# VH-VL binders against Putative dimethylsulfoniopropionate lyase DddL (dddL), part 3

Target 1, 232 residues: Putative dimethylsulfoniopropionate lyase DddL (dddL), of Cereibacter sphaeroides (q3j6l0)
Amino acid sequence: MHSLSERVEQLRLNDCPDWLYLLHEFDALYRQGSDGGSRPIRTHRKRVRDSLALIVEANPAVNDRPPEVKPVTAHLGRALDLGERGAVQGMSRALARVAGRLTWEYGYEKVPKALARKYAYCEILGPRGPICAERLILGFVLFAPSTTYPQHSHKDIEESYISVAGAWSENDAAVHAPGSLILNRPGLEHRITTGDLSPCLLAYAWTGSEERLNQPGMKLSSPRKARIEKGI

## First folded at step 4 (VH-VL)

Design P24 (from F02 with heavy chain G104Y; framework fv_ficlatuzumab)
Fold by ESMFold2-Fast, scan of step 4:
Structure P24 (fold): chain C 232 residues (1-232), chain A 119 residues (1-119), chain B 107 residues (1-107)
Amino acid sequence: as target 1 above (232 residues)
Amino acid sequence: QVQLVQPGAEVKKPGTSVKLSCKASGYTFTSYWMHWVRQAPGQGLEWIGEINPSGGSTNYNQKFQGRATLTVDKSTSTAYMELSSLRSEDTAVYYCARDRYYSYYFDYWGQGTLLTVSS
Amino acid sequence: DIVMTQSPDSLAMSLGERVTLNCKASQSVSSYVSWYQQKPGQSPKLLIYGASTRATGVPDRFSGSGSATDFTLTISSVQAEDVADYHCQQYSSYPLTFGQGTKLEIK
């Protein structure tokens, strides 16, 4: 009745089993292939797992953000169905439990109209996620079928994508299957193209300094900049 | 309180398989990884593998890959380790142990099951 | 695999003495080392994690130190209930590995 007469207790991770379950599935994704892959990939996987372990042990604050949807989230149900039938069933099921609580965003000041209909991301753990953390960001990015996500880069941030559902390629390389990890090193440009038959759902992890993760400085590469760099 | 309950002993013949159980209580079973560790008589501890009860993901010590199989039954909060093609060298106490918050160290251990492999 | 080597294999101490147990990793494990106490006939019990953090309920006479390849468990004043095998473990990389153990006995 009288909210002012009552102390509001801070909600913490151990009080939120659905969020904790989702983080368990992130850990599982980054434990797979831990003794295989390239040295940088193995080092990155361990870095993510170690950071996550410390954060979970600290029992961080949980501050639910207002749920937000974007046009692409109409594809989320299909992506989760595909993931549940594939190699990463646990992650898809965990994400389904919190789907209605997600805050989907673009992360850029200006988004091309075509792209705005076909992608969005959500932060789960991080400075702006429901689960508070300053030195690790975990989240998802969702793409509609036949989406080209333009070349982009992040300064001083090491980024990985792990396929949860759907087919995609990076920089016109081979098609990536669910469960595969792609590591994007700081400052390097990359472009994502999704297949025609289904939406694509990727889990992502960002590692970097507290300063950089709080203000990542996301930007899309312009055609002019791309041509200049290629000419050099 | 947290408890991991294991049977006291098993006796098996060489060449057979054994399935050891570990029943958890006092916490949310799916929120913690479960590990299996053995200890041969008078020897140190040896890590066999780990399982996430939530998704069923496993990682194994290469020494046991192909012989050890880790599973869980979420409805009974029970973890299992099956070890096949038993040899006398598999005689050991087998422990289940709970991973503390994805930290890969173990805050609670079962009492252990003594497996004796003899003809 | 990372090999963990403990020393000494065994020692016997008088009540009240300071005890130092060593654990050496064959390659750097940063601070990812835990220590377990195993009393006769019992399962291991967590004492220390992260090389130097004492687990809940562990007496303050137990302390851990070290980094990279060299780690130490110290008991500032040994008590009768400290009779046990002590095991170090690295959790820096797979497979997780333990030392062979140090047996502590009291005269």
Scores: ipSAE 0.000, ipTM 0.434, lowest interface PAE 16.1, mean pLDDT 81

Design P28 (from P25 with heavy chain S50R Y101F; framework fv_zilovertamab)
Fold by ESMFold2-Fast, scan of step 4:
Structure P28 (fold): chain C 232 residues (1-232), chain A 119 residues (1-119), chain B 107 residues (1-107)
Amino acid sequence: as target 1 above (232 residues)
Amino acid sequence: QVQLQESGPGLVKPSQTLSLTCTVSGYTFTSYWIHWVRQAPGQGLEWMGRINPSGGSTSYNQKFKDRLTISKDTSKNQVVLTMTNMDPVDTATYYCARDRFYSGYFDYWGHGTLVTVSS
Amino acid sequence: DIVMTQTPLSLPVTPGEPASISCRASQSVSSYLAWYQQKPGQAPRLLIYGASTRATGIPPRFSGSGYGTDFTLTINNIESEDAAYYFCQQYSSYPLTFGEGTKVEIK
């Protein structure tokens, strides 16, 4: 029999059922077929699912980071409530179980003050997440209502967003509802705008080489350019 | 290719102990929970218990707890079901099944092994 | 224990027509419900988990729906190879429990 103080070994994924349940729901989101009409989207969904399966099978190390909140996380409870019924209910419930353990952050050295009040992201699985992985990043981005996340791009990284709660558009082109997947191919600039009635919670996945995912090299539009585009 | 395969005696006499082995291949043994499920002839599926091959922790359906033990041998990629005091009503096909994400649903099953309990 | 009740227990269907199987839980299981197919002499095969998510390799004619206590498995354009038993299973709480099974017979 081991006492609590004698169990000092590295925590592994199979010791952390709440994290496993969350990964189960990521698998379910990327297995969903309702939005996967194009070949690039189907290929990306399969790549995420296959990478996730290999990572789970490897039973990786789990290193919970100190919980951290940002102003936008005041909206998380409402976003999860909105996602509780419907196509993404499982993800909303799984995320609610770990909500107090999440490390919300900005990902940039300097963030415009207006944006800093309206968004944050949280890496769940990846080089910097609580669940250690090198070839896949899974996480969430949370936005306040009426947020514009300025143009950004990633080199050699394929990125997808799936709506968990709220409505949003990319490059002002289309409105995306819960369950919809949008695929952003490497090197392409894109801008996210959220609806005015509710917060928006997006699940995201990045696929790429170990080298690129450890150093993604994200770039934002200048605060001045972003303000000019919004007319403020 | 993921495979689970049950092995053990096809015939057990009343009051004897049953021992079944589930041998797995094609994946990392310690990364998935293994459950035992049985099915009496012409009847539905009945969950018996589970084991975490990494830590060795077990959980049993209360109706079997007094006679069921599930154990593992990590060096052989095997899970063993032991059930004491077998009765003719225990006649069933016994399956081991793999639980991905520790969720309680089963993505792969063994072929099943029929155990007949009779004198 | 959560009791799972399937209706009907026997379902004769004509090829090309839709088939629908109901599963009712004695208490809410949220979306923690799976469906399995079992052909004679074979082990069960996972069809659906999370009430509505198709497992790998399962053709799109199989779909699941429901939440809470009432769930449905639908097979559109049923084929002769779909003749089998179908079982629902809740995994909301232990002990894990299954429905009685529905025998789908092709006419």
Scores: ipSAE 0.005, ipTM 0.473, lowest interface PAE 11.1, mean pLDDT 82

Design Q01 (from D01 with heavy chain W103S; framework fv_dalutrafusp)
Fold by ESMFold2-Fast, scan of step 4:
Structure Q01 (fold): chain C 232 residues (1-232), chain A 119 residues (1-119), chain B 107 residues (1-107)
Amino acid sequence: as target 1 above (232 residues)
Amino acid sequence: EVQLVQSGAEVKKPGESLKISCKASGYSFTSYWINWVRQMPGKGLEWMGRIYPGDSDTNYAGKFKDQVTISADKSISTAYLQWSSLKASDTAMYYCARLYDYSGYFDYWGQGTLVTVSS
Amino acid sequence: DIQMTQSPSSLSASVGDRVTITCRASQDISNYLNWYQQKPGKAPKLLIYDASNLETGVPSRFSGSGSGTDFTFTISSLQPEDIATYYCQQYDNLPLTFGQGTKVEIK
């Protein structure tokens, strides 16, 4: 009738102040400039905030994962230091509090060796946890300096990136300032290129159906194929 | 243009050591895996292993792990395949090939090095 | 290790014939399969990647299809220069493995 695991009470968000603090900083991040941007950007920001508020109110389960590092995480300390000087200071401080508890991953079944040395992501809130949620994913992606993250896409998922630290461009567009939001529409391929002087840390949010967020169906486009399509 | 140029044919006796080379040009040598593929006379292709020259990381097929050593010298953009003690069963054509690891295929191949091990 | 088995091991056909070669994986490899052509005395050349994509510069008479464990490579109209051995290769898991090869000869 009784197992050892049944005697251990399930941890919930209100039992984990550092995770809760980090989620408050995500709310602040998606609230910044709420009267600015296009209708799709304003709608996306509101969707993220509304979903997050409902999730926090529900006091979801927290399932800590074993901490895991990737080669790129050697850059995390510098990225957090850079974030301390910018518009997203609160987020950088909140992330620093949980840095040792993060599970850094690649997200693809196969990742090229060159890319594997220069990027990783961690999910903070989502179906994979540590903070359990089915209709919103919040996390971070970290890039080494001089990284080109190849074109990639996913179906029926609306994705945003907000700069925490470092300089970057998407699809060869202008460099984005800390705190600015870039919205990636479902089904559209996008490519990230980081600057040469510092690592780049991006906060990300995915909104979509429970089914899509549980299996995002991400694919990594061949750089050769992507270059041919762009006429490079 | 991308090129992989391999060392010339070798004729050896069982028990002798050998080191063959694959010199790369026309691309960033440190950014791509170099793979070694064996083809015994009249037989098919066998993947032996690979090296990532940027950090000297290696992977070997289990069959070859204790038979050969794969290495690279970044300063001269050259990868190597080495035997400490050759056997007659090592008689084969050896190819080096660059791996495009986004799709796991070999996009450029060396011309091959024929190794003959006989008494 | 993932075992790749080709059929047939050899075939003879006439110029203009449709040639079909099959490749079977010992486990599901999704579409993580490439096809190569090796002409006598030469290094192999990539023809098809990711099961069905034609490599740049490769004639359109070559095609590939399939997913999971069963794959097909086709030459729609055999030409004299197509005399070669053809290999499938999986990249789902290490070690990388090739099929045993299919030798194509003209009658």
Scores: ipSAE 0.006, ipTM 0.471, lowest interface PAE 13.2, mean pLDDT 83

Design Q02 (from D01 with heavy chain W103G; framework fv_dalutrafusp)
Fold by ESMFold2-Fast, scan of step 4:
Structure Q02 (fold): chain C 232 residues (1-232), chain A 119 residues (1-119), chain B 107 residues (1-107)
Amino acid sequence: as target 1 above (232 residues)
Amino acid sequence: EVQLVQSGAEVKKPGESLKISCKASGYSFTSYWINWVRQMPGKGLEWMGRIYPGDSDTNYAGKFKDQVTISADKSISTAYLQWSSLKASDTAMYYCARLYDYGGYFDYWGQGTLVTVSS
Amino acid sequence: DIQMTQSPSSLSASVGDRVTITCRASQDISNYLNWYQQKPGKAPKLLIYDASNLETGVPSRFSGSGSGTDFTFTISSLQPEDIATYYCQQYDNLPLTFGQGTKVEIK
């Protein structure tokens, strides 16, 4: 005779404290300065926080993907060390706890050889991420020093970057500081250039309807609809 | 100041063609979807479709896909809604509206174009 | 298509009354729901976005709440200028869809 407890149960967020801790740090990151900034920035911050709260409350499925590294991930340790020294140290500590479980990727099949050595991204929460969600994408982008990331744009998808570590500029405008949010408006091309002395680690969030997040219409950071055990 | 200004009222007969316009000002026209919404007399709002003027990408609600054509001319910041052959059932108020990228909501609306189709 | 159903279809209330309108989605739309006000002869006006956020310039007597499939719109103290038809609208999936509208009139 056997009991139902002999079955392998689906892992859910509440079973995975390191993932939950990381999401708590994303919430904290998007709460900082929430009473300031332009209306689009305030609206985006609130949408990320509200969506994340609903996702966490629903206790979504967690499907750890096989870990993968890219050449740029050799810089991750240095980026985390830099982040540990500043205002976003909580995020750096949370990310360090899951660093060995991350699936780093490029977001498209063919990448120029020089760029392939200097960047990668990983999805944390989203249709493809380990933490399953259909209406919010959270992740990280890592850049080597002196990287120029090509221009790209998305329709109806608002993408934010919050600097965790390192110096960078978008379309040649200066970066503010670690913890500052840069909002990339839909339909506008953006080019990222990193500084010469250190790697750059950015947290990113995509917020939009289920329709838009499953059909981004771009080559880079293109989330694809995944089969979700729980409809979130 | 963001404005959407629509063309004037039209009175047409069944079978005639029609093209109505929505001229945008006060913002980057190529960076926002323009949507068309129909309201039949005494009825509610129906989303017909939208266009992204920056690349002319379009989406239509299923029932309107074969009835109308949505287009835009970015050189004059104007979106269009066109019928090749009007029917009496096309009698309605037609609104254009800008979709706010970040919230999926219509933050600015045109004043409306009344189209009356009768024999 | 996602069907949006409002209740009631119409109501009459007195100045100063609390007015509540509900909106039900045929499937889970999270908080991706907006509310619009349309006065006779005018284009709709955004009042509430993302279920509960008040649009800039909109009086604080208007509020929204809910998530998933059930949403509520409230006018805490009805004013004469609030006489209008109110619409909910989902943006979780294309096509974008509106509720049938709720007509609010003064007794």
Scores: ipSAE 0.027, ipTM 0.630, lowest interface PAE 7.7, mean pLDDT 84

Design Q03 (from D01 with heavy chain W103E; framework fv_dalutrafusp)
Fold by ESMFold2-Fast, scan of step 4:
Structure Q03 (fold): chain C 232 residues (1-232), chain A 119 residues (1-119), chain B 107 residues (1-107)
Amino acid sequence: as target 1 above (232 residues)
Amino acid sequence: EVQLVQSGAEVKKPGESLKISCKASGYSFTSYWINWVRQMPGKGLEWMGRIYPGDSDTNYAGKFKDQVTISADKSISTAYLQWSSLKASDTAMYYCARLYDYEGYFDYWGQGTLVTVSS
Amino acid sequence: DIQMTQSPSSLSASVGDRVTITCRASQDISNYLNWYQQKPGKAPKLLIYDASNLETGVPSRFSGSGSGTDFTFTISSLQPEDIATYYCQQYDNLPLTFGQGTKVEIK
């Protein structure tokens, strides 16, 4: 007698408490009043929260991706420990619960080897994340200490970074601590530089049309220009 | 200031071993690839290989993979190029060069080490 | 391996002349090409990176253009200190490869 093949039932968000918990911490992160002073920042925070609430209410499909690591993920444990002691401890705890299920990637068609050793990102919610969504992307970027992530831009995508752990600066401006939000408007180039003492873990959110988020069109600017400007 | 300082000229016989050095200063040695480039007398530049000192990862051009060993010592910010058995055809100027953050271009070069293998 | 072919192998020109050197890749390398200057007895020096970007401190008379397989390096007004051999180099794929060099001399 022949046995029937087993099939994995399609999981939904309500079936996955650790993913749901992580999304609750994203909501909390975008509800905090820090850096809420400007109208564009307040509008972006509300857009992320409203979109996330609708997605959670819809109970979307969850398609866990094969776990993948990159050289930089050796720093993840230290980044999470640092975040647990800081202003965003809830997010650090939630991320720790799913750390073994994350798919770390580069996001560019070609990644320079020096950069490939110092960063990676993982999409949590989005068209390519474990939690399916078409009009919002939520995820994390992890950087090694003393990393310069080059000038890059997104067409028609509004992007924010909130520090979970570690110190960093954007375009050589102010140093940003855990809990601080930086808003990158569509089409504007930005460069990230991390501090020397610890890895840096950033939560990110992208808002845009379904068409744009499915084809973000990321591009790296010349690395030399960024570095000369920074004097690194 | 960024500097790469190479060891002095060497005169050797075929079959002898040799290890030449490239000492880095003025930057985070473990954060950049160090590359070795050969230039035979009157000829052009040939990329031999490279090392990332932070984790000792190496890449070699196929021609050089079994002929030389590239290594680094993080504690003294020094990269090395080594031959177990020199040949007359190894006579050349050898440069070390720092690769800019991306696998792109060589922004700083050592002054070169002349290796002469004869008789 | 990606082969880089420069043309000409050598040239002689007068001070003030416009000098043009070409570099051809055996396959598409996008804009992943650099140009170096090597003066007699010296290590090479970066002049142009990513096909068309001038390195800091390099005189504006040097320029680069091209993409894909065909690249051009130009000196708009040759100076005596520009006597050197010039090399293109690709970094699209390992191994890194250089052109054979173009020797520039004054007439």
Scores: ipSAE 0.006, ipTM 0.448, lowest interface PAE 13.1, mean pLDDT 82

Design Q04 (from D01 with heavy chain W103T, light chain N31Y; framework fv_dalutrafusp)
Fold by ESMFold2-Fast, scan of step 4:
Structure Q04 (fold): chain C 232 residues (1-232), chain A 119 residues (1-119), chain B 107 residues (1-107)
Amino acid sequence: as target 1 above (232 residues)
Amino acid sequence: EVQLVQSGAEVKKPGESLKISCKASGYSFTSYWINWVRQMPGKGLEWMGRIYPGDSDTNYAGKFKDQVTISADKSISTAYLQWSSLKASDTAMYYCARLYDYTGYFDYWGQGTLVTVSS
Amino acid sequence: DIQMTQSPSSLSASVGDRVTITCRASQDISYYLNWYQQKPGKAPKLLIYDASNLETGVPSRFSGSGSGTDFTFTISSLQPEDIATYYCQQYDNLPLTFGQGTKVEIK
């Protein structure tokens, strides 16, 4: 049998205006409130912005992943509609332009069935994202209404969430509206609960070393002891 | 007020064991890495390793992995650096320091513990 | 390990002079570099974090710049209390590593 292959040039960020536009909106999102907030929040915002500026300037490779959907992505259109009317409308519009190209996935090796219906995330920039970077991960998490994302923590990774659409609470401390940033420092436990009426779309950023971001610990293995006790 | 207070100076002979301490106060001890940094007389700073007191996870610089043990006691907010058998080449000032963030900057330092190993 | 090399190893300058110290990483560390001041007999003190950010309470005459492999630390107008050894430190990868230090003295 015959085969045919054609030459394809490696795409770079400058060749992909919709991806570049999305990254400009991430910069804008992490720039708001830069003169306020706690010292850890200001430091984290600047780290994200500085890292992003260097990555954009380097014109990284872009390797679009096969598009993939999860049950929760049925809520994406509603979330984008909500975001377009809010303080972060630019981000919502930028995300809408690439919505059909997103690879939605789960972070855990085995995700509970109830949670699997209620959430998914997509990496935009990072080691596994379409836009290649080793020391910064930028992406989105989408939650259905009335979702509780279980307690988790990260060592060696500083993580933030900024609301794009919908309201949510962390550890039952406060209700967070669009534009609000929550900083989850390494080692601190956090649990996310979303409101009852609307989906919640969060932008997230992870900063850390190249080695740690390539192995963030999001894909947890079942304990060996549990498998042995089950005889499987 | 965040503070790291280290144990006092030590004078030891080669072959002796030693355990020095770094007591933390003014913050959540279990939420920050504590690092140990060595400075030999007239020389620069060398990172030895660190501990996360929340779960006792440790990282060591390769040079120090088999030379020292880093540990922590949550009940008294204290980190430790220990030698089973001191060498003359262990003569140095030893600092503990808190990492502000993931492998970030050292925002607070202990005053140092001078260890002298001779004859 | 990432090796950090400082230049010069020592310098002497007059009060009011502009002092510049450089630090080179053996590989790209982005902006993951800090600068510390150590006065004789004292623990180091953080001056600059993430290459260019001035730590709270540190005088504005201190500044940092650079990214990738080449970094610069500047004292715009040297004061007597600035006599110290200055260290760069990378935190891109473990083990954390310091430059060898630059001793700043007044003429």
Scores: ipSAE 0.008, ipTM 0.583, lowest interface PAE 8.7, mean pLDDT 83

Design Q09 (from D01 with heavy chain Y100W W103S; framework fv_dalutrafusp)
Fold by ESMFold2-Fast, scan of step 4:
Structure Q09 (fold): chain C 232 residues (1-232), chain A 119 residues (1-119), chain B 107 residues (1-107)
Amino acid sequence: as target 1 above (232 residues)
Amino acid sequence: EVQLVQSGAEVKKPGESLKISCKASGYSFTSYWINWVRQMPGKGLEWMGRIYPGDSDTNYAGKFKDQVTISADKSISTAYLQWSSLKASDTAMYYCARLWDYSGYFDYWGQGTLVTVSS
Amino acid sequence: DIQMTQSPSSLSASVGDRVTITCRASQDISNYLNWYQQKPGKAPKLLIYDASNLETGVPSRFSGSGSGTDFTFTISSLQPEDIATYYCQQYDNLPLTFGQGTKVEIK
């Protein structure tokens, strides 16, 4: 719980230049190529940028979580090296500055061993991130080479991925290179498969209501939910 | 398409060593457990153990822990089941199978390798 | 180890008959049970997963039910191509274990 006699003053975003720099690079990613793409993609890019601008201007609280690593984070250095090219270079450099402060997670209590070794995510901005926000989530997902991650649709959440490093495909449709954006609209199914030669690092953004973003519904099937509740 | 292709039938004498193979294709070999299942002539299915090729982690059924070795070679997407010294009781059909560990079922199976051990 | 007991060990039925096979676990396994079909000389094929879910491409005459320790597998109208041995398999704990199998034959 909180103590009423806390002596340390709350840090704000303007007190944390490395976090602020990272958010500026998120703005740059969602601004690059914003004159192109379909109407839904342009609208989503603008929603993310507009929301982010308001959040930054409000100078929100910063509450660093304890750093946490997962097996896949051994690939982070390689992914950041790959991201030192072109339009994503700034994001890669900004992420490198905070790499040791990230809390990598799975999003549910127990994860199948196959998936646990091949992926993790970290929330940067959001209800559970170091930078507090209620209606926008920004973060990263890291995948090992040759990873298949089955995902189902999100109710009332609009999600995008921008490739920072590595090659990947969604629903077996296309190979996506660094800088490309994929938009997953609410209710549409998606599945991620990564290429064989390199790790894949994706920047992600979720837009939705405060209620939905605080409880996004990262759940396994009913039988596995019962297994998770069973304990170790 | 996903396929598991096993090595051909073997005829061996008691005391001989043997290594049989299961070659995977059409998916990320390092992302799924490969399991070995024994079926003795006229009998049911018996789980022997499994390997996760991505990090070579293994689990064995107690009965098989000291009898066989399960291994994998990521460079050629192949899993192996090996005996140092065969017994007549090892006569069986051996299947490899891919495990979908989200629901614990075997979604793809090899065609089987028949191993006959007799004097 | 969790022991899986199937009943009956074998049965003979006519085309169009309802066939029911039971599987009993030695301890509570919730719904962590799968059913497979094995035709002579072939590898097993998944039919039902998580006690009651029909695998894609499997005919609707196959169904499963149950939870805890008692499970049933049903073929609502037996067809000639259904001649096979059927196995239940639990995945609640290692080692993974199968029932001993139920051989289904046509009269």
Scores: ipSAE 0.000, ipTM 0.422, lowest interface PAE 16.2, mean pLDDT 82

